# VH-VL binders against q86l99r1233to1411, part 30

Target 1, 179 residues: q86l99r1233to1411
Amino acid sequence: SNKESLPFRRDVIEKVINHLRENSLDTEGIFRLSGNMESVRGIVKSFAHGEPNLSFEVHNISNALKHYLRSLDPPLIPYEFFLMLLDARKNEDAETIRNIFWKIPSDNRVVLTLLVDLMVKISENSNVNKMNSKNLSIVFGPTILKPRTPTLDRMALMTETQLQCGIIQTFIEDFHYIF
Key: E = the ipSAE of ESMFold2; O = the ipSAE of ESMFold2 at other seeds; V2 = 0.75 times the mean of E and O plus 0.25 times the DockQ between their complexes.

## First folded at step 13 (VH-VL; framework fv_adalimumab_6cr1)

Design w4 (at its last look DockQ between E and O 0.87; V2 from the best seeds 0.72)
Fold by ESMFold2, look of step 13:
Structure w4 (fold): chain C 179 residues (1-179), chain A 122 residues (1-122), chain B 107 residues (1-107)
Amino acid sequence: as target 1 above (179 residues)
Amino acid sequence: EVQLVESGGGLVQPGRSLRLSCAASGFDFEDYAMHWVRQAPGKGLEWVSAISWNEGYIDYADSVEGRFTISRDNAKNSLYLQMNSLRAEDTAVYYCAKDMGEDRYGSGFDYWGQGTLVTVSS
Amino acid sequence: DIQMTQSPSSLSASVGDRVTITCRASQSIDSYLAWYQQKPGKAPKLLIYAASSLQSGVPSRFSGSGSGTDFTLTISSLQPEDVATYYCQQYNDYPWTFGQGTKVEIK
């Protein structure tokens, strides 16, 4: 891609997720509606520098989190877990997905738990915010679960994307079993 | 300054092909979904095709499905539309449109190119 | 497919008049609707997204309202530069669809 990857900062992500938990559960289209492009870019920069600036309208914050997570290399779910998670999802095997989750490094697991718990809380209020588990999985699937080397085969890419989304949907829907 | 510049339009016979290009600048192209929208002369707007930021979702209007192929090259900040088996009904100005969002859900088109005219006539 | 029906197809009004344009969806689209302005020979410009959110740089005389199936674009005090065709567009489900347009003229 044409932009640099960003550093993983657990403490920053925790602050941002906690802010969203306090401020976004009633927000229509949260993570689906856009923010101001320049504001989002500036907020992402503040995350990367370790001093998150959260004095913005909530859609700017949620979009900044999406862009920040997308820019991580390695991603929030490290590359070595990609193929095994996709295979477990293809087999509809939530127990294996749970076992794989617990092998993920501790800092990544803590952040992932907070992020998925936020998604659970949002989806439980979907009659107000219009964001159910499927909606959120489409937003976050390819953002946090990526192959090291993306396929060049278009049909395989579409299948991978559906499986990536399915894994995040499983995390949300089976949260208390997996986490 | 966000800029979208279409090219590749022209006059072609029915059944022939054209490839449209859109050069993007002034924003992080790789972060956003992109679309083609067309407008026949003197008529309304018609959505043609969408491609998500990571190419994981692609879709087409029924009228062009099977004939048109959307693609993107994020390293070159470029969007493409390969148009095969062109028909008179495909005559339109074709706009490159930036989505405010990134995935299949989108948020509307905050920037548009100037358009490139495609005329399909024998 | 979700059909978007605009009303009226055209209108004439005086400078300073309040102008309203309506858009009806054939099924609920929640608030996932945009309004565009297109001047002759130019590309469309986004005015309103999410049914009621004003795009940056758009004058405050423009406003949007509605949810579900019925939506309204309002120009509180028509100005000479507002002569254009206005389109609504749903982005709830693919294929994304536009209304047929409303041409606004000055008397």
Scores: ipSAE 0.646, ipTM 0.880, lowest interface PAE 1.9, mean pLDDT 92
Fold by ESMFold2 at other seeds, look of step 13:
Structure w4 (fold): chain C 179 residues (1-179), chain A 122 residues (1-122), chain B 107 residues (1-107)
Amino acid sequence: as target 1 above (179 residues)
Amino acid sequence: EVQLVESGGGLVQPGRSLRLSCAASGFDFEDYAMHWVRQAPGKGLEWVSAISWNEGYIDYADSVEGRFTISRDNAKNSLYLQMNSLRAEDTAVYYCAKDMGEDRYGSGFDYWGQGTLVTVSS
Amino acid sequence: DIQMTQSPSSLSASVGDRVTITCRASQSIDSYLAWYQQKPGKAPKLLIYAASSLQSGVPSRFSGSGSGTDFTLTISSLQPEDVATYYCQQYNDYPWTFGQGTKVEIK
C-alpha cells in the first residue's frame, strides 16, 4: 500500500453502522454502487479523526465505510486469523469458524458482530435492495479478511479471494450459530 | 487531478504481440478496479477486460480471451495489457478506464485515458 | 451476454429542444447502467451512473431514468456543446456491454 494506514476507532465504526442500519435497508445496490470519489475521501478522513460527518447521500457513506475498513492495518480480522479461517472454509467446517471467531480480540469482535448484523439485515431485505449474502460477501471478503503478505501467484490469489468471500458469506448465513 | 496515460500502441503484423501500459496518477490506484476498453476506428465502444483492486477477479471479452492478459502493479500505479496473437479485428484505440468501484461489480468508468492506437495489418 | 440496444441511432434537433435517447437491455440489469458522452477524437466522459445519478461537473440539463430493461437519457434543453455520440453501458454482468451509440447533431 502506498497510502497511510488508518487507526481503528470502534466508536466511529459503531456510529456509521447504526446510521446505515437506519438509512440503507431499502437502498438498491447498497455497498455495491459507488459514491463520488472526492466525497468518499473526505468522509473517510472524518472517520479517521473521530468526528464522522454523516450528512451525505447514503452511497457516499457506505463507500466510505468500505474504504476505511480496507485502510485499517491490522485489518478488522487480525492477520493471525487469516490462514486458519481459510483452512476451516476449505474443509467446510463452520464449527471451527465459530471457534476462531471467538478468539478474535473483543473490540474487533464487537465491531465485526455489528457489521455482519447489518449485512444480515440488508440480505433479509434483498428483494428490495438487491443485495443478498453472496453479493455482500464479494464486497466485504477481501476488505476485512486479508493476508499479511499477499501471494504473487495469480491462480492462488483468485482462489484466496473466493475463500475470503466464503468466510463472510458463512458469517452472514450462519450468523446466529457463529455470533 | 486524475490522469491515465496509455502507451505501447503501434503498427504490428497479424500474429505478433504488443504490451500496453497505463500510468495512473491523482488517485489511490490500489483502491479501484481497472479496465481496458477499445474502439475500432469509426465504431462503437467494446469492453475488453477487467481487473479488481486486489487482482482477485479478472475477466475478458470472448473475442480476446486466451490471447490477452490484463495485469496491474499497484506499487507502480500501472495497468497493463499483454496482447498476443493479434488479429486485424483487434485494430482499435485502447483506453485505460478507472472503475468507480473496487471489486467485480464496479459502477462505471469515471475517468478515461486519451487512448493508444493499435493497428494490426499486413 | 446482455445486449444493449440504443434508439435512435442518430438524431438532429434544434438548440433548446428536449432530447431523449433510450437504451433497452436484453434482460434485467436493475439500475446498473451508465451513460457516456463522446466527442470526436476524445475519450468518453461519464454523465450518469446507477441509471439516474448525475456525475460531478455534468450540467443539470442531463438526467437519466429507468430500471430493469428500459432506460432513458434526457437533455432538457439541447446546447451546441452537446453535439456528440452518446453510449449506454450495463455493468450488471460480465462481459460489460455498450449500446451501439446515438449520434446527436444540431439542425
Scores: ipSAE 0.690, ipTM 0.891, lowest interface PAE 1.7, mean pLDDT 93
ESMFold2 (binder alone), look of step 13: mean pLDDT 94; pTM 0.952

Design w5 (at its last look DockQ between E and O 0.81; V2 from the best seeds 0.71)
Fold by ESMFold2 at other seeds, look of step 13:
Structure w5 (fold): chain C 179 residues (1-179), chain A 122 residues (1-122), chain B 107 residues (1-107)
Amino acid sequence: as target 1 above (179 residues)
Amino acid sequence: EVQLVESGGGLVQPGRSLRLSCAASGFDFEDYAMHWVRQAPGKGLEWVSAISWNEGFIDYADSVEGRFTISRDNAKNSLYLQMNSLRAEDTAVYYCAKDMGEDRYGSGFDYWGQGTLVTVSS
Amino acid sequence: DIQMTQSPSSLSASVGDRVTITCRASQSISSYLAWYQQKPGKAPKLLIYAASSLQSGVPSRFSGSGSGTDFTLTISSLQPEDVATYYCQQYNDYPWTFGQGTKVEIK
């Protein structure tokens, strides 16, 4: 990549998710609408340094979270789980997806639970905020679940992306079963 | 600081091909969706194609579907448009445009190149 | 496809005048609307995104309003450097579409 990977900081991610949980449920287009690029970059730096600066309007914070999560290496869902989750999604096998979730390291599981719970709360208010489970899955699928080496086949890449989104959509829609 | 520089335009006969390039600098190119937008002489703006940050979503205007192919090379900070089976109505200035967002939703084009002219004429 | 109908097609105004340009979508696009300025011989420049959010570096005399189907770009006090063509653009659904443009001139 042309930029540096960022460290996984559980404490920072928890603070940011909790802030959004308190401030974003009524916000139209949350996670879909963009913020100011310079502001978002500065906020992401504050996350990476362990001192999250949340004194910005909510779209800048939500966009900073997306960019921070995308920049994690390893990603929030570690690489080793990628192929097994995609296979379970292909088979429409929520029980296997649940079993795989519980094998993810505990720090990552805690953050995933908070993040998906936020998405559930947003989707339950989608009449106001316009963000349903499918909308959120498109935003977060490739952001938090990605292969170590992406395919070069364009048709396979599009199928892979649909499955990544499908897994996040399953997390949201079957939250109480999986988590 | 942000720059988008298109190249590869020119005069071509109908039915021929051209490849446009866009060199990006001053931002993390790999984080954003990119688009091509065109403007025929004396006319308005027409969206041509989109590609998401990870290439997982690609779409085209109906008028170019099946003839044009958008692609990106994140290692080279470059966006491309392969234009096959060119027609007179493809004559336009082609702009490289940076999306404010990363995925299929987008949020508008915060930076544009200065464009490259493609003229399709017998 | 979502049609964007922009009006007027052109206007002339004096320096200091308040100028309004309207854009109507053929169906609801929520707040997923941008405004661009294009000066002769130059690329478009983003003015407003999300219907009403002012892009960095854009003078505060520019503002956007509206949601759903009806949107307005306002220049509170027209300046000589505002001579340009202005476009609205929806990003609610693909294909993304632009209004046909409004040419603004100084009398």
Scores: ipSAE 0.678, ipTM 0.889, lowest interface PAE 1.8, mean pLDDT 93
Fold by ESMFold2, look of step 13:
Order: C-alpha cells, then sequence, then structure tokens
Structure w5 (fold): chain C 179 residues (1-179), chain A 122 residues (1-122), chain B 107 residues (1-107)
C-alpha cells in the first residue's frame, strides 16, 4: 500500500520493463486493462523484495509495475523536480524539460529512459494495442511524478494531474530530443 | 475478504439533502477508482459518479451534476456521496462500486456493496 | 453518450441449454465491456471484463466474446442457479452506460 513505501530497485524495474517490451507491444489495452487483484498484490511484493516473479499473464505484470512505481517514496522522478517540471510544461517548454531531466540522478534517469522507451514502442503500435501517447500519459503521469505534500485543493489537484500527464506525454512524443 | 458497506439512505422530501457513506475493507482502497451506481426500483443500472485513486479525475452523470458531490477519504477507507436538491427521480438503491482500475479509464466493477435505499417522496 | 442495447430482453430456457445474450454499442467501444449477473434482491456480480476475460470464481460455463460494437455472453449449459438478470456495461467513455438487462428464467 502507499502507507508502507517500497524501496527503489533499479534492477527489478529493468527486468520488468524488458519482459513487457518482449511480451506487451501487441496487447490490447496494455497498462489500461486491469489484472487479477490477488495476483497483482503478490507480484508487487516480489518486486519489493528484489525477486520479480514474472510467471503471470501480461496484464497482471503491467498492473504490478504501475502499483510498484506508485508506491515508491521518493517517486521515480524525485520530489525536488516536481514544481520545475510542472512550470516548464505549463510554459510548453520542452527544452527546459530536457534540461531538468538531465539533472535527475543517474539511476532514476536510466529507469525513466527505459520506461518511456517502452511507452514509445507501445504507442508506435497503437493501431493494434489501442494505447497512444495520450492514453499512456494518463496512466503514468501521477504515478511517477508526485508532489512531496499532496494538495488539498480540488481544482489545484485537477490542474496538477493534467500537467503531470502532459509532462509524460512530452517525454513520449519528444523522446529522441529529451532522452 | 473485500467488503463495501453503504449507509446513509432513507426517506426524504424533495429538495432535501442526504449524505451516503461507503466503508471499504479487504483491499488497498487508496489504489483504486471508486464509483456510485444506482438502480431505481424495478429498473436497470445507472452509473452516477466516479472518482479516481488520487482524486485527479471526478465525473458525474448529467442528471446529478451540480447537485451531487463524490468524495473519498483514503485514511478512513471511505467513499462518500453528498446528494443535494433531491428529486423524486433520484429514488433508487445506491451501490458503492470498486473499479478494477485506478484512473479515468477503469476496467469495470469487481466488487459492489449491498446498496442503500434512498426514497425521495413528498 | 454510448447507448448499449441488449437482446433479448428476457428468455426462458431449460437446464442444460446453451444461452446467448447479445449487447450492441451505438459506437465502437473496442473491448471495454463488462458483463454482470444480478439475482433478485442482490447487488450485481462481475462475470466478464475486457469483453472476454473471466472473473475469478465465475464458473467456466460463462464466456464472453466480441469487440467493437457487437458482444456476446454465452452460458454453455444453463444451470438453475443462473436464473438472474444480466447486464452489459461499456467503460470506453463517460458517462459509463449499461444495457437495459436480460432476464433469464428456467422453463
Amino acid sequence: as target 1 above (179 residues)
Amino acid sequence: EVQLVESGGGLVQPGRSLRLSCAASGFDFEDYAMHWVRQAPGKGLEWVSAISWNEGFIDYADSVEGRFTISRDNAKNSLYLQMNSLRAEDTAVYYCAKDMGEDRYGSGFDYWGQGTLVTVSS
Amino acid sequence: DIQMTQSPSSLSASVGDRVTITCRASQSISSYLAWYQQKPGKAPKLLIYAASSLQSGVPSRFSGSGSGTDFTLTISSLQPEDVATYYCQQYNDYPWTFGQGTKVEIK
């Protein structure tokens, strides 16, 4: 659960992303469709312990990755980058987004590069899997880019969510420029 | 065991308000989108409102927009529906429904509460 | 809004019969469709999600098929405990909408 934060394990995330790269590019609704809740819970536990169990149907694995990333504290994109990225997105400034990305710690950058590259490959096959860059950005925006202190203002939360999604969409659409 | 328990239904006059609650247990409530679905007596199912895991997406059926407010308290594992300016047409059993997914897309409702009856009558 | 039309509205069949219920969407919903079973006085229960994925604990005699606008729920061999009303539901776009229901009875 989010109440008990999970450790960042670069090696686990790399293995899961590589598995999904091999097995999910033609899967309809990947990252959108759900898996079995009990299976997903067990897989997330295996990720947290450093022993990823990938012997499950692909939707259970993709959902486990989403839940694992959401449970990281600090998140995949560290907290100090949140406001800078949102401001750069609000100004539609891809160059500033690129500059901020390269300031992120190297382990986080490697994982983020692999994750966004997976999203690029999925989106390039969206005529089959039905997951374009916008769809993927909605899934991953709030999952990997979070404020240190959650806002209590409903309107601010909606605006932040839109900007979080926009940043991930920019990562996907401008991948070769930013990464 | 997943449980969803609604409360707060009752008989009220048109124009009055009610607040429904749904107590969740047996799963990580904060990870999932939640919905209200209603069923008028002898009739079919009608989606009423949705709230995403992080509250960043909220939506309502046109028939209730502006009158109903969905909210959640993840610390209490609870979902709420504030129903203002109630009309006879709002008479229904109201179900708390867990989405299989977390965001605005969703994946259907894998668990439902028992429902709470709201009757709006002069 | 996406309208969901179920057919038939009711049916009566014998134990052991193959039962087919159809659901048509007014526009493409890809595979974003669920089927629910509701017994009198009870909450709905999920049978099928993503058009064809069987929910855990649901008997294998239930199956779903289809994509786009035309979807089918099949009960391969009707059992007495399957007497219920069945609903399809799209989750492609908000507002999410249900079919009007299909009441299944035993002859």
Scores: ipSAE 0.666, ipTM 0.887, lowest interface PAE 1.9, mean pLDDT 92
ESMFold2 (binder alone), look of step 13: mean pLDDT 93; pTM 0.949

Design w6 (at its last look DockQ between E and O 0.92; V2 from the best seeds 0.00; counts 0 for: pae O 2.1 > 2)
Fold by ESMFold2, look of step 13:
Structure w6 (fold): chain C 179 residues (1-179), chain A 122 residues (1-122), chain B 107 residues (1-107)
Amino acid sequence: as target 1 above (179 residues)
Amino acid sequence: EVQLVESGGGLVQPGRSLRLSCAASGFDFEDYAMHWVRQAPGKGLEWVSAISWNEGYIDYADSVEGRFTISRDNAKNSLYLQMNSLRAEDTAVYYCAKDMGEDRYGDAFDYWGQGTLVTVSS
Amino acid sequence: DIQMTQSPSSLSASVGDRVTITCRASQSISSYLAWYQQKPGKAPKLLIYAASSLQSGVPSRFSGSGSGTDFTLTISSLQPEDVATYYCQQYNDYPWTFGQGTKVEIK
């Protein structure tokens, strides 16, 4: 890694998610389409300093959120939950996934709940925004659910990525059961 | 400023191998998907291969699958293309391209390298 | 594979003319389309992404429109420095595919 990790700031993430909830549900390709790289970098820095600047076109804000979440260390879903969630997904065991979710630290759980609720609202409007649960899971899977030590095996990495996406898709589709 | 610099091209005989490199600077290389795109002399553009930011998705054009291997080293800000069993139809300028996105969905290619010429000829 | 068909394959126009290049996809690609400019001996340069979004540093005389299967790149007032080949590209589904290119020349 050549860039510095960023600290977890619950209050910043809540403000950004609330902004997106009010401004992105009708936006085609939200979280899939890119923003301006310079704008995104500047917005991420504002998140890191605790004073999010949200006076930008919505794609810049959504991309800044993705990049901020990716840069967290530890990630939004802490490392110790990675393998157990993937194993539960592999077994299609939603009860175990729910039990694991409730063991995640409370600040992380609140943010994760807000983030997945946003994804649920976006997916419910997918006829307009073109982003269903599968689309969103591909965007967010590896972003928020990461291993402590990356695998060196290419086949295992591809399988892990599919399971990471599957967990996020399960969160979206079974939101009311899990959260 | 964003820079992508390809190297490793040259003249080789059919059946031989080459390894292309692309050195990236001016952006957070580890955040973005990367691609190889080629252009045969006097011809149009052909997508060759993609690799996602975390290497969790890799794909190839049918014409190169099984012969070419894309890889990246995020610690070195470098993208690679291992090209085996080269054929005359692989003759092209090979471009390293930065995706505006990160995952397998991708987006447009906002920055391109200068290209490196690969010539496969007897 | 999604085929991208550009029209025309070449054109000549005078400085100041409005130039229109079209690109048709063999199936819907929503708005997942880019336009590139390539000058002789140079790498392609991104002009338009997401069908209509102008890349930073690109002159405002360039614009893109369309969605679904039919897309247009417009140069509102052709300048001498706009002599190039223009490519459309879809990024809806792999493999990514490009149009065959449109060569633009000055009369």
Scores: ipSAE 0.619, ipTM 0.873, lowest interface PAE 2.1, mean pLDDT 92
Fold by ESMFold2 at other seeds, look of step 13:
Structure w6 (fold): chain C 179 residues (1-179), chain A 122 residues (1-122), chain B 107 residues (1-107)
Amino acid sequence: as target 1 above (179 residues)
Amino acid sequence: EVQLVESGGGLVQPGRSLRLSCAASGFDFEDYAMHWVRQAPGKGLEWVSAISWNEGYIDYADSVEGRFTISRDNAKNSLYLQMNSLRAEDTAVYYCAKDMGEDRYGDAFDYWGQGTLVTVSS
Amino acid sequence: DIQMTQSPSSLSASVGDRVTITCRASQSISSYLAWYQQKPGKAPKLLIYAASSLQSGVPSRFSGSGSGTDFTLTISSLQPEDVATYYCQQYNDYPWTFGQGTKVEIK
């Protein structure tokens, strides 16, 4: 990647998710519609420094969260869980997905729980915001579940993307069972 | 400053191949979906192809499917279009366009290159 | 494929006039619509995204409205520099499609 990886800051992510929970549930296209690129870059920098600046229109905040999560190294779901989660999804095995989730380090699990809970609340209001579980899974799949070394094989990338989205959709739809 | 610079256009006979490149700078190229859009002389805009930020989704207009291949190299901040079996109907200015979004949903195109002319003529 | 139909294909108006261009989608696209301005010999420039959101640096005389299938671009007071062709574009579903364009001229 040509950009700097960013540190995991649980407290920052919690503040941002809480802000979105209070301000985005009625917003059409939340997490799908984009923000202003320069605003989003500035907000991401504020997240990385531990002083989140949330005085922006909500699409800029939601996009900054996506970009921040994508820039984490290690990612929100640590690399070692990638293949086992994708394999469990391929086998349509929600019980195994649940068991794998509970092996994730506790700080990451707390943040992931808050993030997926936000997605559940958004999807419950999808008649207004137009973002159901499928829509959100497409947005978040590759953002929070990614391999240590990206493959160069196009067919493998397409398959991985489908499975990454499927895992997030499973998280949303089976939230109370898994989390 | 965001810049997209296309290259590789030219005059070519039907049935031949051509490869377009787009050099990107001034933004985190690996974070965004990218597109090719074309405009025949005196005509409107036609979307040609899309590639998601991580290459996990690729799609083409029916008119070019099977003949054109979109690709990207995130390490080089570069987007490509391989155009095979060119036809007269492919004659157009080809634009590299940055998506405001990342994934298959995409968003509007907030930055465009200057375009490169491809002319397919006997 | 989602067909986008612009009206009118061409118009001529005086400086200071309110100009309205419409765009109709063949099926609902919610608010996933953009408007572009293209001056002769130049690349398109984004004006409006998400049906009604004004892109940074675009004059406030430009506005967009609508959702579902019927969308409008409005120039509240036409200026000489607004002579261009205007395109709508949907991004609800692939393939992305554009309207055929509306050429705006000054009388």
Scores: ipSAE 0.609, ipTM 0.862, lowest interface PAE 2.1, mean pLDDT 92
ESMFold2 (binder alone), look of step 13: mean pLDDT 93; pTM 0.950

## First folded at step 14 (VH-VL; framework fv_adalimumab_6cr1)

Design x1 (at its last look DockQ between E and O 0.85; V2 from the best seeds 0.72)
Fold by ESMFold2, look of step 14:
Structure x1 (fold): chain C 179 residues (1-179), chain A 122 residues (1-122), chain B 107 residues (1-107)
Amino acid sequence: as target 1 above (179 residues)
Amino acid sequence: EVQLVESGGGLVQPGRSLRLSCAASGFDFEDYAMHWVRQAPGKGLEWVSAISWNEGYIDYADSVEGRFTISRDNAKNSLYLQMNSLRAEDTAVYYCAKDMGEDKYGSGFDYWGQGTLVTVSS
Amino acid sequence: DIQMTQSPSSLSASVGDRVTITCRASQSISSYLAWYQQKPGKAPKLLIYAASSLYSGVPSRFSGSGSGTDFTLTISSLQPEDVATYYCQQYDSYPWTFGQGTKVEIK
């Protein structure tokens, strides 16, 4: 498709994450269940404009956040960190993952910290909301951690996706060590 | 208006191959998971295959695994099903279905094509 | 694989009747269930997702309930245009599976 990439708006993302932190921790299937497609598109446009409209049912807002983050270019985790993080995950090296995190630009680190803290809080209540760290990692891995050049090799793409998910799962499970 | 249009069905002998296509329009195709679902004449619905928005997760029904390959081309807003080693039991109308969700999880199929008939007969 | 069993396999009812179709999963699927309507010669149409959420544009006489293993689709007042086959479908885990269908006719 030919849709334009969206700008990184730290203040918008912070408002959306704070809203979800106050309204989503008890919600079954949060980030997994879908919202209304037209509502989600409209909410994403409000994020891109810098005026987030949060007067919607919570699944529409969580889905809008996913779509907004996916549309960022550069992504929330800048392209330069993609291969380093995947390699560190492949080696199961949480110390290196932490070192890489602290090299990420400050605005991105603040937003990433808020986002992963939200995921930690959701996963701590997974008995109610049914969303554990693995579930959340599948949702967010490819959304926020992307290669500069998309691979054309199917085997490599599948391996990359597993590692992308693994990085997010590591962020959630080792939050206090990494962040 | 969302539209899914399947093509590539036809009459084919057992052991041969067909490639189905699905042309999508009216939504951001690259944001959603896509599926193939089939229905044998006079029978119920059977899920065949899924592919996530980024192609990072792909899965198949046991009855077709190893013979069918799902793929997508997000630049062309198109979904494909390569069907090899066709058998009589593969005879069905094949539907292209849009998932409401994006990844391996989903929420149901909010849009369906009208289907393309595949008949495998010797 | 998760087996989905619908009941009844067919039914006849009068216009205005309340119609109830049940779907039972062979193991818990939480609320990850959809209901579809299919008219002869047509593609299926989504009615209900997440067990009880009404899809936009679907008439309010349709409702869904249940969680875990037992689910119900209800048509509060059957209309002539509701003659169709209805399918449940789980999307908790792969392979995704459908119930065998329930034919609804007007007597």
Scores: ipSAE 0.676, ipTM 0.887, lowest interface PAE 1.9, mean pLDDT 92
Fold by ESMFold2 at other seeds, look of step 14:
Structure x1 (fold): chain C 179 residues (1-179), chain A 122 residues (1-122), chain B 107 residues (1-107)
Amino acid sequence: as target 1 above (179 residues)
Amino acid sequence: EVQLVESGGGLVQPGRSLRLSCAASGFDFEDYAMHWVRQAPGKGLEWVSAISWNEGYIDYADSVEGRFTISRDNAKNSLYLQMNSLRAEDTAVYYCAKDMGEDKYGSGFDYWGQGTLVTVSS
Amino acid sequence: DIQMTQSPSSLSASVGDRVTITCRASQSISSYLAWYQQKPGKAPKLLIYAASSLYSGVPSRFSGSGSGTDFTLTISSLQPEDVATYYCQQYDSYPWTFGQGTKVEIK
């Protein structure tokens, strides 16, 4: 009944992202279209155990990555960076966003770099795959950047979500400046 | 295994309010977007409202905007629809629908409840 | 709002016949289209998502095709249990909209 929080496994995430880089750039709706729920759950279990099973159709793999990243506690971008990043986004301050990124612990920073690079590659082929930087930011914003304590006010939550997406969109669009 | 069970429908006069509930089981409710879809007797399907997995995106059909409020309680695996200022044209079977996806995007409704009938009549 | 127009509104066919239902969107929706089957007194069931992806457990006689504005649901060999109303639905942009439905009967 209780959903398990999953530990951060850099080696697993690297393998999955490399697989997607080789297999997903031409895939319409990648990260937007869903996979089979039971397959995705099984693949996430294999990620959590340290040996990813990638012998599935690409939508099952991309969805498993989303669900795995969402289940991390702490999230890929550690909780202590949440408010700083949102404030920097509110002020349209890309230099501060870059400075905050480089303070993130090195293992998380390497994985985040690889993940955002994948999103850049997908967005560069958006005429084929239909996934531009805004589309990808909506998928990944709340998944990897979230507060330690859930926001209860609905107006504030809506604003928070827009800022979370905006940070990821900034990472994609300003990749070479920030990373 | 997956189940969605709506409740709270009934006969009500125009201008009054009702609150619909949907109890979910057999899947990780907190991971998916949820929707309300309605069907007037003898008519087609009409999308009513959506709420994302984390409540960060909420949207409504123009016909209900300002009158209906969607909400969810992930701790109770429950979806809600507060319906205020009800009109005769709101008469329909209301379905709770699970999205295959999580956010404002979607992939279709893979599970539906049995529906609950709301009749608005004087 | 994106209008979805189905054709025909109803049809009658024999067991074993190939049945084709079309759905036209008022603007491009890429491949973000689902097909549902609804039997009287029951909730809809998902058949096809992403225009052409067969949902798990749906018989292989069902298939979907198309992109942009023109979409087709095909039943390769109609069976008695396929008597239902079929709906297309776009999920490209809000508000999400359904077609008017196509009622399929057996002669």
Scores: ipSAE 0.685, ipTM 0.889, lowest interface PAE 1.8, mean pLDDT 93
ESMFold2 (binder alone), look of step 14: mean pLDDT 93; pTM 0.946

